VHH binders against Putative glutamine amidotransferase MTH_191. Designs and how they scored, part 18

Target 1, 304 residues: Putative glutamine amidotransferase MTH_191, of Methanothermobacter thermautotrophicus (o26293)
Amino acid sequence: CGIAGVVYKDGKLHSVGADMTRMLHALQHRGPDSAGFAIYGGLGLEENDYLLNIEVKDKPGLLDMVKETVELVSPIGSDEVIPSVENHIIYRCRITLESFSQLKPLIMDIDSIDDVIVLNGSHSFEMIKDVGSVLEIADRYDTWSKKGTHAIGHTRFSTESIVDRYHAHPFQSYIIPDITVVHNGQITNYWKIREPLERKGHIFETNNDTECIVHYVADKLASGYSLEEALEQSVKDMDGPFSYIVGTPQGVGIAKDQLGLRPGVMAENDEVFAVASEEVSLREVMDTSEVEQISPGEVRVYEI
Below, E stands for the ipSAE of ESMFold2; O stands for the ipSAE of OpenDDE; V2 stands for 0.75 times the mean of E and O plus 0.25 times the DockQ between their complexes.

## First folded at step 3 (VHH)

Design b10 (from m13 with D100S M108F V110Y; framework vhh_7mjh_2)
Fold by ESMFold2-Fast, scan of step 3:
Structure b10 (fold): chain B 304 residues (1-304), chain A 121 residues (1-121)
Amino acid sequence: as target 1 above (304 residues)
Amino acid sequence: EVQLVESGGGLVQPGGSLRLSCAASGFTFSSYAMSWVRQAPGKGLEWIGRIYSGGSTSYNPSLKSLVTISRDNSKNTLYLQMNSLRAEDTATYYCARQYSFTSGWYRFDYWGQGTTVTVSS
């Protein structure tokens, strides 16, 4: 798999969708099967507005059922249909809720419809993830035109023949808003991390390592940790090999396991902070020749 | 299940106009971008243009002054209006459903059977 993140330090809108598309395309050899993006700062949603991405099998009546289910809870402010592969569409809609706590119950109601899967619901970032190459997905969703302050992304190599958009990265937590994770590797002490989180009331929907990471980080942030502190503690608590990148409304962080068996590099100048699996990805957004290897057990964070 | 059926082809004199139709069935037509593609005898496929689900259009720069693409979602029908036809516009014209664009390539999952346009006096 390949991972990447980019932050513009001035906190203003830049062409981060185009940047991330180029960064992930440079990593296509690491994962040709699917790609995903979380693009922050560009949605401009009003308070209590959320964007849903819903995978719907392309057959009569299903999209109507999805829309009806959403409209029981919220009027649909804007929506679009994006055709995808394997006889599926992605339905994207803007909704308004009284509180963030209503989002997960709505997602569960929509997910109860056969051949329908909610990929995510967000306020501060735009989620784009699908089956296909980086450039196929970029053209399908028009990532080239997407603006934001920062973004994270992933390219996936699947050992399975099943088309599975839901398990593609980025992965999101619903304990606190708008925390996303992209990940490469494995957590070998998975259950030792998961069990304490379950005792605290976290509900896991999969046995996916990436979900475990996003629950862990969300728990630390909700407990008052800074992003840097949360990532530093994760490196002490989690056994690899892994590398992962976290996106939040404030910025981006990367962490590598103590053995450093999964690649991770960074580059930084006055304008940009960038991290990725490989140096070729960083060169798509920076001209600087100074690239740093992220050391085993090291954490790097930039917050706007 | 998915079907695209072109109609409206035939013999046209040079300088004439013609409107082709493509009737779509078996899918939610209003949700897909649609394209027109042509193939002259003994030549390769040439992309003419597309219309997105929202109604915006994109054309082959070599053909943009000759053609207009439109759609009527209430009738599940795609149209290609051609004006000032020349002998080199003689071709079989295909309607195609677009599902992706990859590295500068247009990708289509369903094609119609084609309708032949002959421009001759």
Scores: ipSAE 0.000, ipTM 0.114, lowest interface PAE 21.3, mean pLDDT 83

Design b11 (from m13 with Q98K D100G R107E M108L V110Y; framework vhh_7mjh_2)
Fold by ESMFold2-Fast, scan of step 3:
Structure b11 (fold): chain B 304 residues (1-304), chain A 121 residues (1-121)
Amino acid sequence: as target 1 above (304 residues)
Amino acid sequence: EVQLVESGGGLVQPGGSLRLSCAASGFTFSSYAMSWVRQAPGKGLEWIGRIYSGGSTSYNPSLKSLVTISRDNSKNTLYLQMNSLRAEDTATYYCARKYGFTSGWYELDYWGQGTTVTVSS
């Protein structure tokens, strides 16, 4: 798998969708099966508006059922259907909720419909994840035109016989808004980390390590930790080998486990902070020979 | 019910020092990052800084040489130490609780009533 993140330091809109597409394409050799993006700052949604991404099997009546379920909670402000592979569509809609606390219950109601899976719901970022190569996904979703202040992304190599959209990165937690994770590697003490989080009320949808990481980070952030403190504590609590990147409305962070067996590099100049699995990815967004290796157990964070 | 009560404001001479306190109740104080914000008469809000649950701090770069934020989780109390006070530091000072990992002004979900600091001879 390959991971990447980029932040423009001026906090203004830049072509981060195109940047991330190039960064991930440079990492395509690490994962050809699926790719995903979380692009922050470009949606321009009003305070209580959210974007839902819903995977729907192409069957008569299913999309109507999904729309009906959404409309019980919110009017649909705008929507679109994006054709995808394997007889599925991606339905995207903008909704308005009275509070963030209504989002996860709505997602669970939609997920209760057979052959329907909610991929995510977000306010501050646009989630794009699907089966296929980086360039196929970029053309399908028009990532080249997407603007934002920062983005994270992932290319996936699946060891499982079935590759699906829900298990693609990024993963999101719903304890706090708009926290995303992309990950390379494994957590060898997975259940030691997961069981306390489940006791705190975190709901796990998969047995994926990446979901465990996003729940852990969201729990620490919700408990008053800074992003840097949360990542530093994760390196102490989680056994690798892993490397992961977190996206938040403020910026990005990267963490590398104590074994340091999964790659991670960074480069920084006055305009851009970038992190990735490999140097080739960093050179897609800045003209630099000053690439730093992230050391075992090290954390790097940039917040706007 | 979440409550934040500031205290320690008052009249102070230019060049003087002052420590403000914020007493928190109605929530698990040790689990939340806390911020200080001020508003001078007739001016907009100015963010001073925050302290995370673990004790790390982040400051407004224009103010960081003048202030120190600290907390005592055993007393559910947040502090703002101010040194070398100037007339332009005259303002109402608010403590506020940080909501999750949101940023900007929307990161502040509960605010105190404020305590007034007047810097004058």
Scores: ipSAE 0.000, ipTM 0.276, lowest interface PAE 14.5, mean pLDDT 85

Design b13 (from m13 with Y99S; framework vhh_7mjh_2; at its last look DockQ between E and O 0.02; V2 from the best seeds 0.00; counts 0 for: pae E 15.5 > 2, placed apart)
Fold by ESMFold2, look of step 4:
Structure b13 (fold): chain B 304 residues (1-304), chain A 121 residues (1-121)
Amino acid sequence: as target 1 above (304 residues)
Amino acid sequence: EVQLVESGGGLVQPGGSLRLSCAASGFTFSSYAMSWVRQAPGKGLEWIGRIYSGGSTSYNPSLKSLVTISRDNSKNTLYLQMNSLRAEDTATYYCARQSDFTSGWYRMDVWGQGTTVTVSS
């Protein structure tokens, strides 16, 4: 599996969708597979607007039921349907909520509909995750044209033809707005991480260890930690071989476990910071004249 | 030979309704998403909407209240119902087959010849 991240330090819109597509493609070795993107800064939504991203089985009447459920809470501003594999479609719509606190309850209402799964809801980033090669997904969603300030992404090597879109990376937490994670490795003590978060009232929707990471980081941020402090504490608290990249509206953070067994490289210049599982991926977006290996236990944060 | 043939166009008064049909042949109709597109005289192409093989629909937001797309897979036929027609709806209406690998109206790989709708008093 591969992970990648790119940040433009000037805080302006760049072709990060194209950058991430090239970086993830360089990490793929064979297909079929899956890929996921979180592309920040380019949505341009008004205050209190959100983009919902919903997987719907392609059958008569079901999408209308989804729209009716959304419309109990918000008029639908604009929408689109993107065909996907396995007789599913991806329905995307812009909505307006009175506050962020309405988002997760609406997601849960939509999720209660049989054959419907909300992939995410967001304000400042676009999530794209699906089955297929990086290039197939890039064509399906037109990732080449997506602009933003920063992006993170993930690819999975699989010997199976079919993967689950909902459990693909990135994972998102709704404890605070727009926090995402992509991850390689495993968290071997995830139950010790999960239990305190559940006691605080945080709801876990999967048994995936990456969900533990995203909720942990979001909880620390909500408690007043800086991103760097949250990541430093995560390295102390979490066991196992892992590396992960966190996306926030302000930037990205990278952490590697204390054992440091997973491959990972990073580089930066005056304009760009990039991180990837392999150097060939970094070279898609940056001159690699000064490439660093990510050290055991290392944390790095770039906020715009 | 893959073929799409539109019919049902003609003259209609403002406020009226029309139902257009698109007969498909030479391919497995039930396996493809299908779209309607129109072109007013002297204007560019305007995507109307799409219906997927399972019956889900997506519409151009500016036309959403005026149109309904349906399909009958047993008859290999695509339909466009238009209501409350206005002079600005005067156009040639095309049906099109969605490309196998991509979405978006510029990726339609088979087009009909079109049927003309004129909205005039």
Scores: ipSAE 0.000, ipTM 0.259, lowest interface PAE 15.5, mean pLDDT 85
Fold by OpenDDE, look of step 4:
Structure b13 (fold): chain B 304 residues (1-304), chain A 121 residues (1-121)
Amino acid sequence: as target 1 above (304 residues)
Amino acid sequence: EVQLVESGGGLVQPGGSLRLSCAASGFTFSSYAMSWVRQAPGKGLEWIGRIYSGGSTSYNPSLKSLVTISRDNSKNTLYLQMNSLRAEDTATYYCARQSDFTSGWYRMDVWGQGTTVTVSS
């Protein structure tokens, strides 16, 4: 699969949706694919407001059940239905919570409904992930027009993971607010990483090793680690071929496994910090002459 | 071309006041709700407040006493009046258009490039 991230250093709003679309399109290969985006800085929600993205099977009365479930906890301030593929819709709604700690329980309640899956809940970024090509998804969700300060993204290759929205990247953790990850690779010591996190009380929704990464990093950050420190520690603790990119409200970071078994490149100038699995992705946002290879075991982070 | 351009930022002393402007072009300004958002250095975006097409307003409770949002539809201009400014109010300030998409979903779909306010003695 392909992964990418971009940060504008000035901390101002830019066309990161369009940038990430181009970056991911450059990485896309033939076959049935999925793609996903985490776009930070452009959502503009009020304090204590969250955006839920929910996959709902196109079944009579099911959406109403979802809404009723949400309304038990929070009134729905606004909502949107986005038609999607495979007899599903994406339901988005804005809610207000008293605290961040209420978000995960609500998500779990919604997930308990048959044929319903919460894709994510966020405050400071917009999650866009779906089945289809990068361009189809971008058109469907109007990703081209999305503004922000930074973004990460993923495009699936046909020979890799399960093709569905739920397993599409980015993955999010709710240990801390608004942390996401896109991943290219495999964590071979998955259970060794997962078990300590579960003992701490962290709840896993899948058996996908990508979810393990984002929970690991989130747990480190919650424990007082910097993003760079968290990523460095992950490279030491995690085994297998991997490259992954993390997004937070403050910036983007990339980590490469100790053997450098998965590709990772970076480019940086006065305006932009960009990372990707391949150089062709970086060419979409800056001059190729500025591209460098990320070394095995190396992490790179940029925070605004 | 749809565009928002903020102005009025600059250096101000603590306790001072400042009025920011946002000039809109390329769309029917009077038909849209508008919001102000700010971003302090190294921090995330903070919603300041909103003004509806009819002139009613909604504010962030933490900033309500310090800010007033208004608009002049005849001039296609949005305003943010800030009083009793503090160092913590140092930020880039953005205006954004709120649009109703399908089924009444509110999004901030157009943003300005921002104007910087620095509060310092």
Scores: ipSAE 0.000, ipTM 0.214, lowest interface PAE 14.9, mean pLDDT 90
Fold by ESMFold2-Fast, scan of step 3:
Structure b13 (fold): chain B 304 residues (1-304), chain A 121 residues (1-121)
Amino acid sequence: as target 1 above (304 residues)
Amino acid sequence: EVQLVESGGGLVQPGGSLRLSCAASGFTFSSYAMSWVRQAPGKGLEWIGRIYSGGSTSYNPSLKSLVTISRDNSKNTLYLQMNSLRAEDTATYYCARQSDFTSGWYRMDVWGQGTTVTVSS
């Protein structure tokens, strides 16, 4: 798998969709079968508005059932249908909720419909993940034109014919809004990390390591930790080998386990902070000879 | 009952130093990031800085050379140390609790009543 993140330090909109497309394309050899993006800062949603991405099998009446389920909670402000593979579509709609706490229950209700999977719900980022090469996905979703302040992304080998939220990165936690994780590697003490989170009320959908990471980081942030503190504590608590990148509305962080067996590199100048699995990805957004290897147990964070 | 109570304000000469305190009660203080915010007479709110539950700090770049934020979780108390005070630092100083993210990232949901600092000869 390949992971990447990029932040523009001025906090203004830049062509981060194009940047991330180039970064992930440079990592295509690490995972040719699927790709995912979380692009922050470009949606410009009004307060209390959320964007849902829902994978729906293309069969009569099913999309109508999805829309009816959403309309029990919120009017649909805007929507679109994006064709996907294997007679599936991505239904994308904007909704308004009274509070963030209504989002996870709504997702669970939609998800209960057969042949329907909610991929995500967000306020501050646009999630794009699907089966295909980076360039195929870029054409399908027009990532080249997407602007934002920062983005994270992932490339993966996939044995599945459609996108699957249970395995496809980025992963999201609904303990706090708009947190995403992309990950490469394994957590060898998985249940030691998961069980305390479950006792605190976190609900896990999968046995995936990446979901465990996003729940862990969300829990630390909800407990008053900074992103850097959360990542520093994670490399003490979690046994690797792993590297992961976190996206939040404020920025990006990368963490590498104590053994340091999974790759992670960074480069930084006055305009850009970038991290990735490989140097070739960093060179797509910066002309620099000063690439740093992330050391075992090290974390790096940039917040706008 | 969630409360924040500031203390330590008063008159200070230009170039002087002052330490403000904020006493927290009614919530698990150690599980929240805390901020200091000030408001000069007739002006808007200006964020000074934030301290996270692990002790790391983040400051307004315009103020970071002049202030230090610290906390004592055993006493449920937040501190703001200010040095080299200028007339422009005359303001009401508030401590505030970081929200639970439902109202937005790095927003504040609980505020103290404020303590006044006047910098004048």
Scores: ipSAE 0.595, ipTM 0.840, lowest interface PAE 1.6, mean pLDDT 89
ESMFold2 (binder alone), look of step 4: mean pLDDT 85; pTM 0.852

Design b16 (from m13 with F101L Y106R R107Y; framework vhh_7mjh_2)
Fold by ESMFold2-Fast, scan of step 3:
Structure b16 (fold): chain B 304 residues (1-304), chain A 121 residues (1-121)
Amino acid sequence: as target 1 above (304 residues)
Amino acid sequence: EVQLVESGGGLVQPGGSLRLSCAASGFTFSSYAMSWVRQAPGKGLEWIGRIYSGGSTSYNPSLKSLVTISRDNSKNTLYLQMNSLRAEDTATYYCARQYDLTSGWRYMDVWGQGTTVTVSS
């Protein structure tokens, strides 16, 4: 798989969708089967507004059922249908809720409809993830035109005969707003990490390592850890081999396990902080000869 | 002097196949991504697909199984192969040059004049 992240240090809107598209395309050899993006800072939503991304099988009446379910809780402020492959569409809608705590219950209600899967709900980032190559997804969703302050992304190689959208990265946690993770590798002590989180009230919907990482990081952040502290503690607690990137409304971080077998590199200048699986990805967003190899057990973070 | 000229359109029966060509001149064709876009009578533009300078392709999902885009850089020519044509494929077909990858398919800087494909019995 390939992972990538980019942050513009001035905290202003830049063409991060185009940046991330180029970064992930450079990593296409690592994963041709699906790709995903979390683009931060560009949505400009009001405090109580959220964006839902919903996968709907192309069957008569299903989209109407989804809309009716949403409208029981929130008026739909704007919506669109994005055609996708394998007889599916992606329905994207803006909703208004009284609080973030109402979002997960609504997602669960929508997910109860057969052949419907909520990919995510968010306030401060736009999630784009689908089956296909980076360039196919970029053209389908027009990632080239998307602006933000920072982004993370993933390109996936699946060992499964069926590649599904829900299990594509990024993954999100719902105990605190807008934390996303993209990941390459394995957590070999998975249940040792998962079981304490479940006891604290985290709800796991898959047996996916990436979901475990996002719950872990969200838990630490909710407990008052800084992003850097959360990532440093994860390297001590989790057994690899892995590398992962975290997106938050404030910035981006990367962590490598203590075995150091999964790649990770970074480059930084006055304008940009960038991290990725490979150097070729970094060169899509900055002109630099100074690329740093992230060492085993090392964490690098940039927050706006 | 930068030009794109489409050819190969015409009348074709439902279920038939057709190959369109686009001849490029006045620029370094091999350095640019190229797209095909169509417009049915009375409707808006619909993006068909794109081929990058290196030969990688990206397609509109609704059309992916029906079309193939290719290029021959030695001849400065772009191609669109269409199979299993239906009446709803009746449209003017345009080839277009993308200035750079930041623009997306909606932001082309050079367009051909178009070639008309009519699918009817």
Scores: ipSAE 0.000, ipTM 0.253, lowest interface PAE 16.6, mean pLDDT 85

Design b18 (from m13 with Q98R Y99G R107P M108F V110Y; framework vhh_7mjh_2)
Fold by ESMFold2-Fast, scan of step 3:
Structure b18 (fold): chain B 304 residues (1-304), chain A 121 residues (1-121)
Amino acid sequence: as target 1 above (304 residues)
Amino acid sequence: EVQLVESGGGLVQPGGSLRLSCAASGFTFSSYAMSWVRQAPGKGLEWIGRIYSGGSTSYNPSLKSLVTISRDNSKNTLYLQMNSLRAEDTATYYCARRGDFTSGWYPFDYWGQGTTVTVSS
């Protein structure tokens, strides 16, 4: 798998979709099976507006049922259908809720429909994830044109028998708004991390390590930890080998386990902070001879 | 190279009907939402509507009763059917890929050259 993150330090809109597409394409040898993006700062949604991405099997009446379910809670402001592979479409719609706390219950209601899966719901970022190569996904979703302040992304190599959209990275948390994770590696003490979170009321939908990481980080942030403190504590609590990147509305962080067996590098200049699995990815967004290897147990964070 | 080429404009009398076409090339047409936008002489751009890859449509509420957008993915062609035309519908009509001026979050990335419709006796 490959992971990447980029932040423009001025907090203004830049072509981060194009940047991330190039960064992930440079990592395509690490994961040809699926790819995903979380692009922050470019949606420009009004307060209380959210963007939903919903996977719908392409069969008569099913999309109408999805729309009817959404309209019980919110008018649909704008929407579109993106054709995907395997007789599926991605339905994207903008909705308005009274509060963020209503988002997860709505997602659960939509997910209750057979052959329908909500991929995400967000306010501050655009999620793009699908089966295929980076460039196939870029052409399908037009990632080249997307602007933002920062982005994270992932290319996936699956050792499992299934490759699907839902299990593609990034993964999102709904405990606090707009937290995303992309990950490479394994959490070997998985149940020791998961069980306390479940006791606190976190609901797990998969057995993926990446979902465990996003729940963990969201829990720490909700408890008053800074992003850097949450990542630092995760390195102490979680056994690797892993590296992961977190996206938030404020920026990006990367963490590497104590063994340091999964790669992670960074480069920084006056305009850009970038992190990735490999140096070739960093060179897509800056010219630099100063690439820093992230050390075992190290975390690095940039917040706007 | 992405290209969008509009056709079907011309002179039409008030109350008449007209169908515009947009031929798309250089990209996978069936994978993109497509829009129609118009610009009257000396005025700003006005979004007419959008059609998604699957055929569902979204219209500017002020124009919904006047127009119908459709597409033929096998021919890579987008259509705009206009009925009950009035002098105020005189404009250059543009085909555009993606796009929505009403929300601001989904910008237009490619535009055609436009085709002119004149509504006059």
Scores: ipSAE 0.000, ipTM 0.125, lowest interface PAE 19.5, mean pLDDT 84

Design b30 (framework vhh_vobarilizumab_d1)
Fold by ESMFold2-Fast, scan of step 3:
Structure b30 (fold): chain B 304 residues (1-304), chain A 121 residues (1-121)
Amino acid sequence: as target 1 above (304 residues)
Amino acid sequence: EVQLVESGGGLVQPGGSLRLSCAASGFTFSSYAMAWYRQAPGKGRELVAGIYSGGSTSYADSVKGRFTISRDNAKNTLYLQMNSLRPEDTAVYYCARQYDFTSGWYRMDVWGQGTLVTVSS
């Protein structure tokens, strides 16, 4: 798997969709079969507005059932249907909720429909994840034109026998809004981390390590930790080997476990902070900068 | 009831020191980032300093190096140590609780009543 993140330091909109597309394309040898993006700062939604991404098998009546389920809770603003592979579509719609606490129950109601899966719901970022090469996904979703202040991304191996868009990265937690994770590696003390989070009320949908990481980080942030504090504590609590990148409305962070066996590099100049699995990815967004290897147990964060 | 109560304000000469305290009750203090804001006569509120649950701090440029924010989670108390006080530090100082991570220091949901600090000869 390949992971990448990029932040423009001026806090203005830049072509981060194009940047991330190039960064992930440079990592295709790590996983050419699927890719995902979380692009921050470009949606411009009003408070209480959310964007849903829903995978729907292309069967008569299913999309209508999805729309009817959403309309029980919220009027549908703008919406779009994006054709995908294996007789599936991605339905994207803008909704308005009275509070963030209504989002997860709505997602669960939609997920109860056979052959329908909610990929995510967000306020501050746009999620794009699908099966295909980075360039195929970029053309399908027009990532080249997407603007934002920062982005994180992932590319991975996927098989024809397993078309699972939901388990593709980025992953999100619904304890607090707009926290995303992309990850490479594994958490070897998984249940030691998960069990306390479940006791606090976190609901896990999968046994995926990436979901465990995003729940952990979201829990720390909800408990008043800074992003850097959350990542530093994760490196102490979680056993690797892993590297992961977190996206938040304020910026990007990367963490590498104490063994340091999974790759992670960074580069920084006056305009850009970038992190990735490999140097080749960083060179797609930076002209002349020294690339630094992230050390075992090291955490690096940039917030706008 | 969720409550923040400031104390320690008063009149002090330029160059002097004051220590402000904020007693928190009605919530799990250790789980929240906390801040000090101030409002000078005729001006809007401005952030003075913030502290996260793990102890990381941030400061306004105007007070950096002179003020120190700290917390005692066992006592549910937030502190602001103010050194080398200047006449322009004269303001009502407010203790505040961060609303959420995504709003950062731009949104507080609980405010104290304030404590007046006057720096003059």
Scores: ipSAE 0.174, ipTM 0.662, lowest interface PAE 5.5, mean pLDDT 88

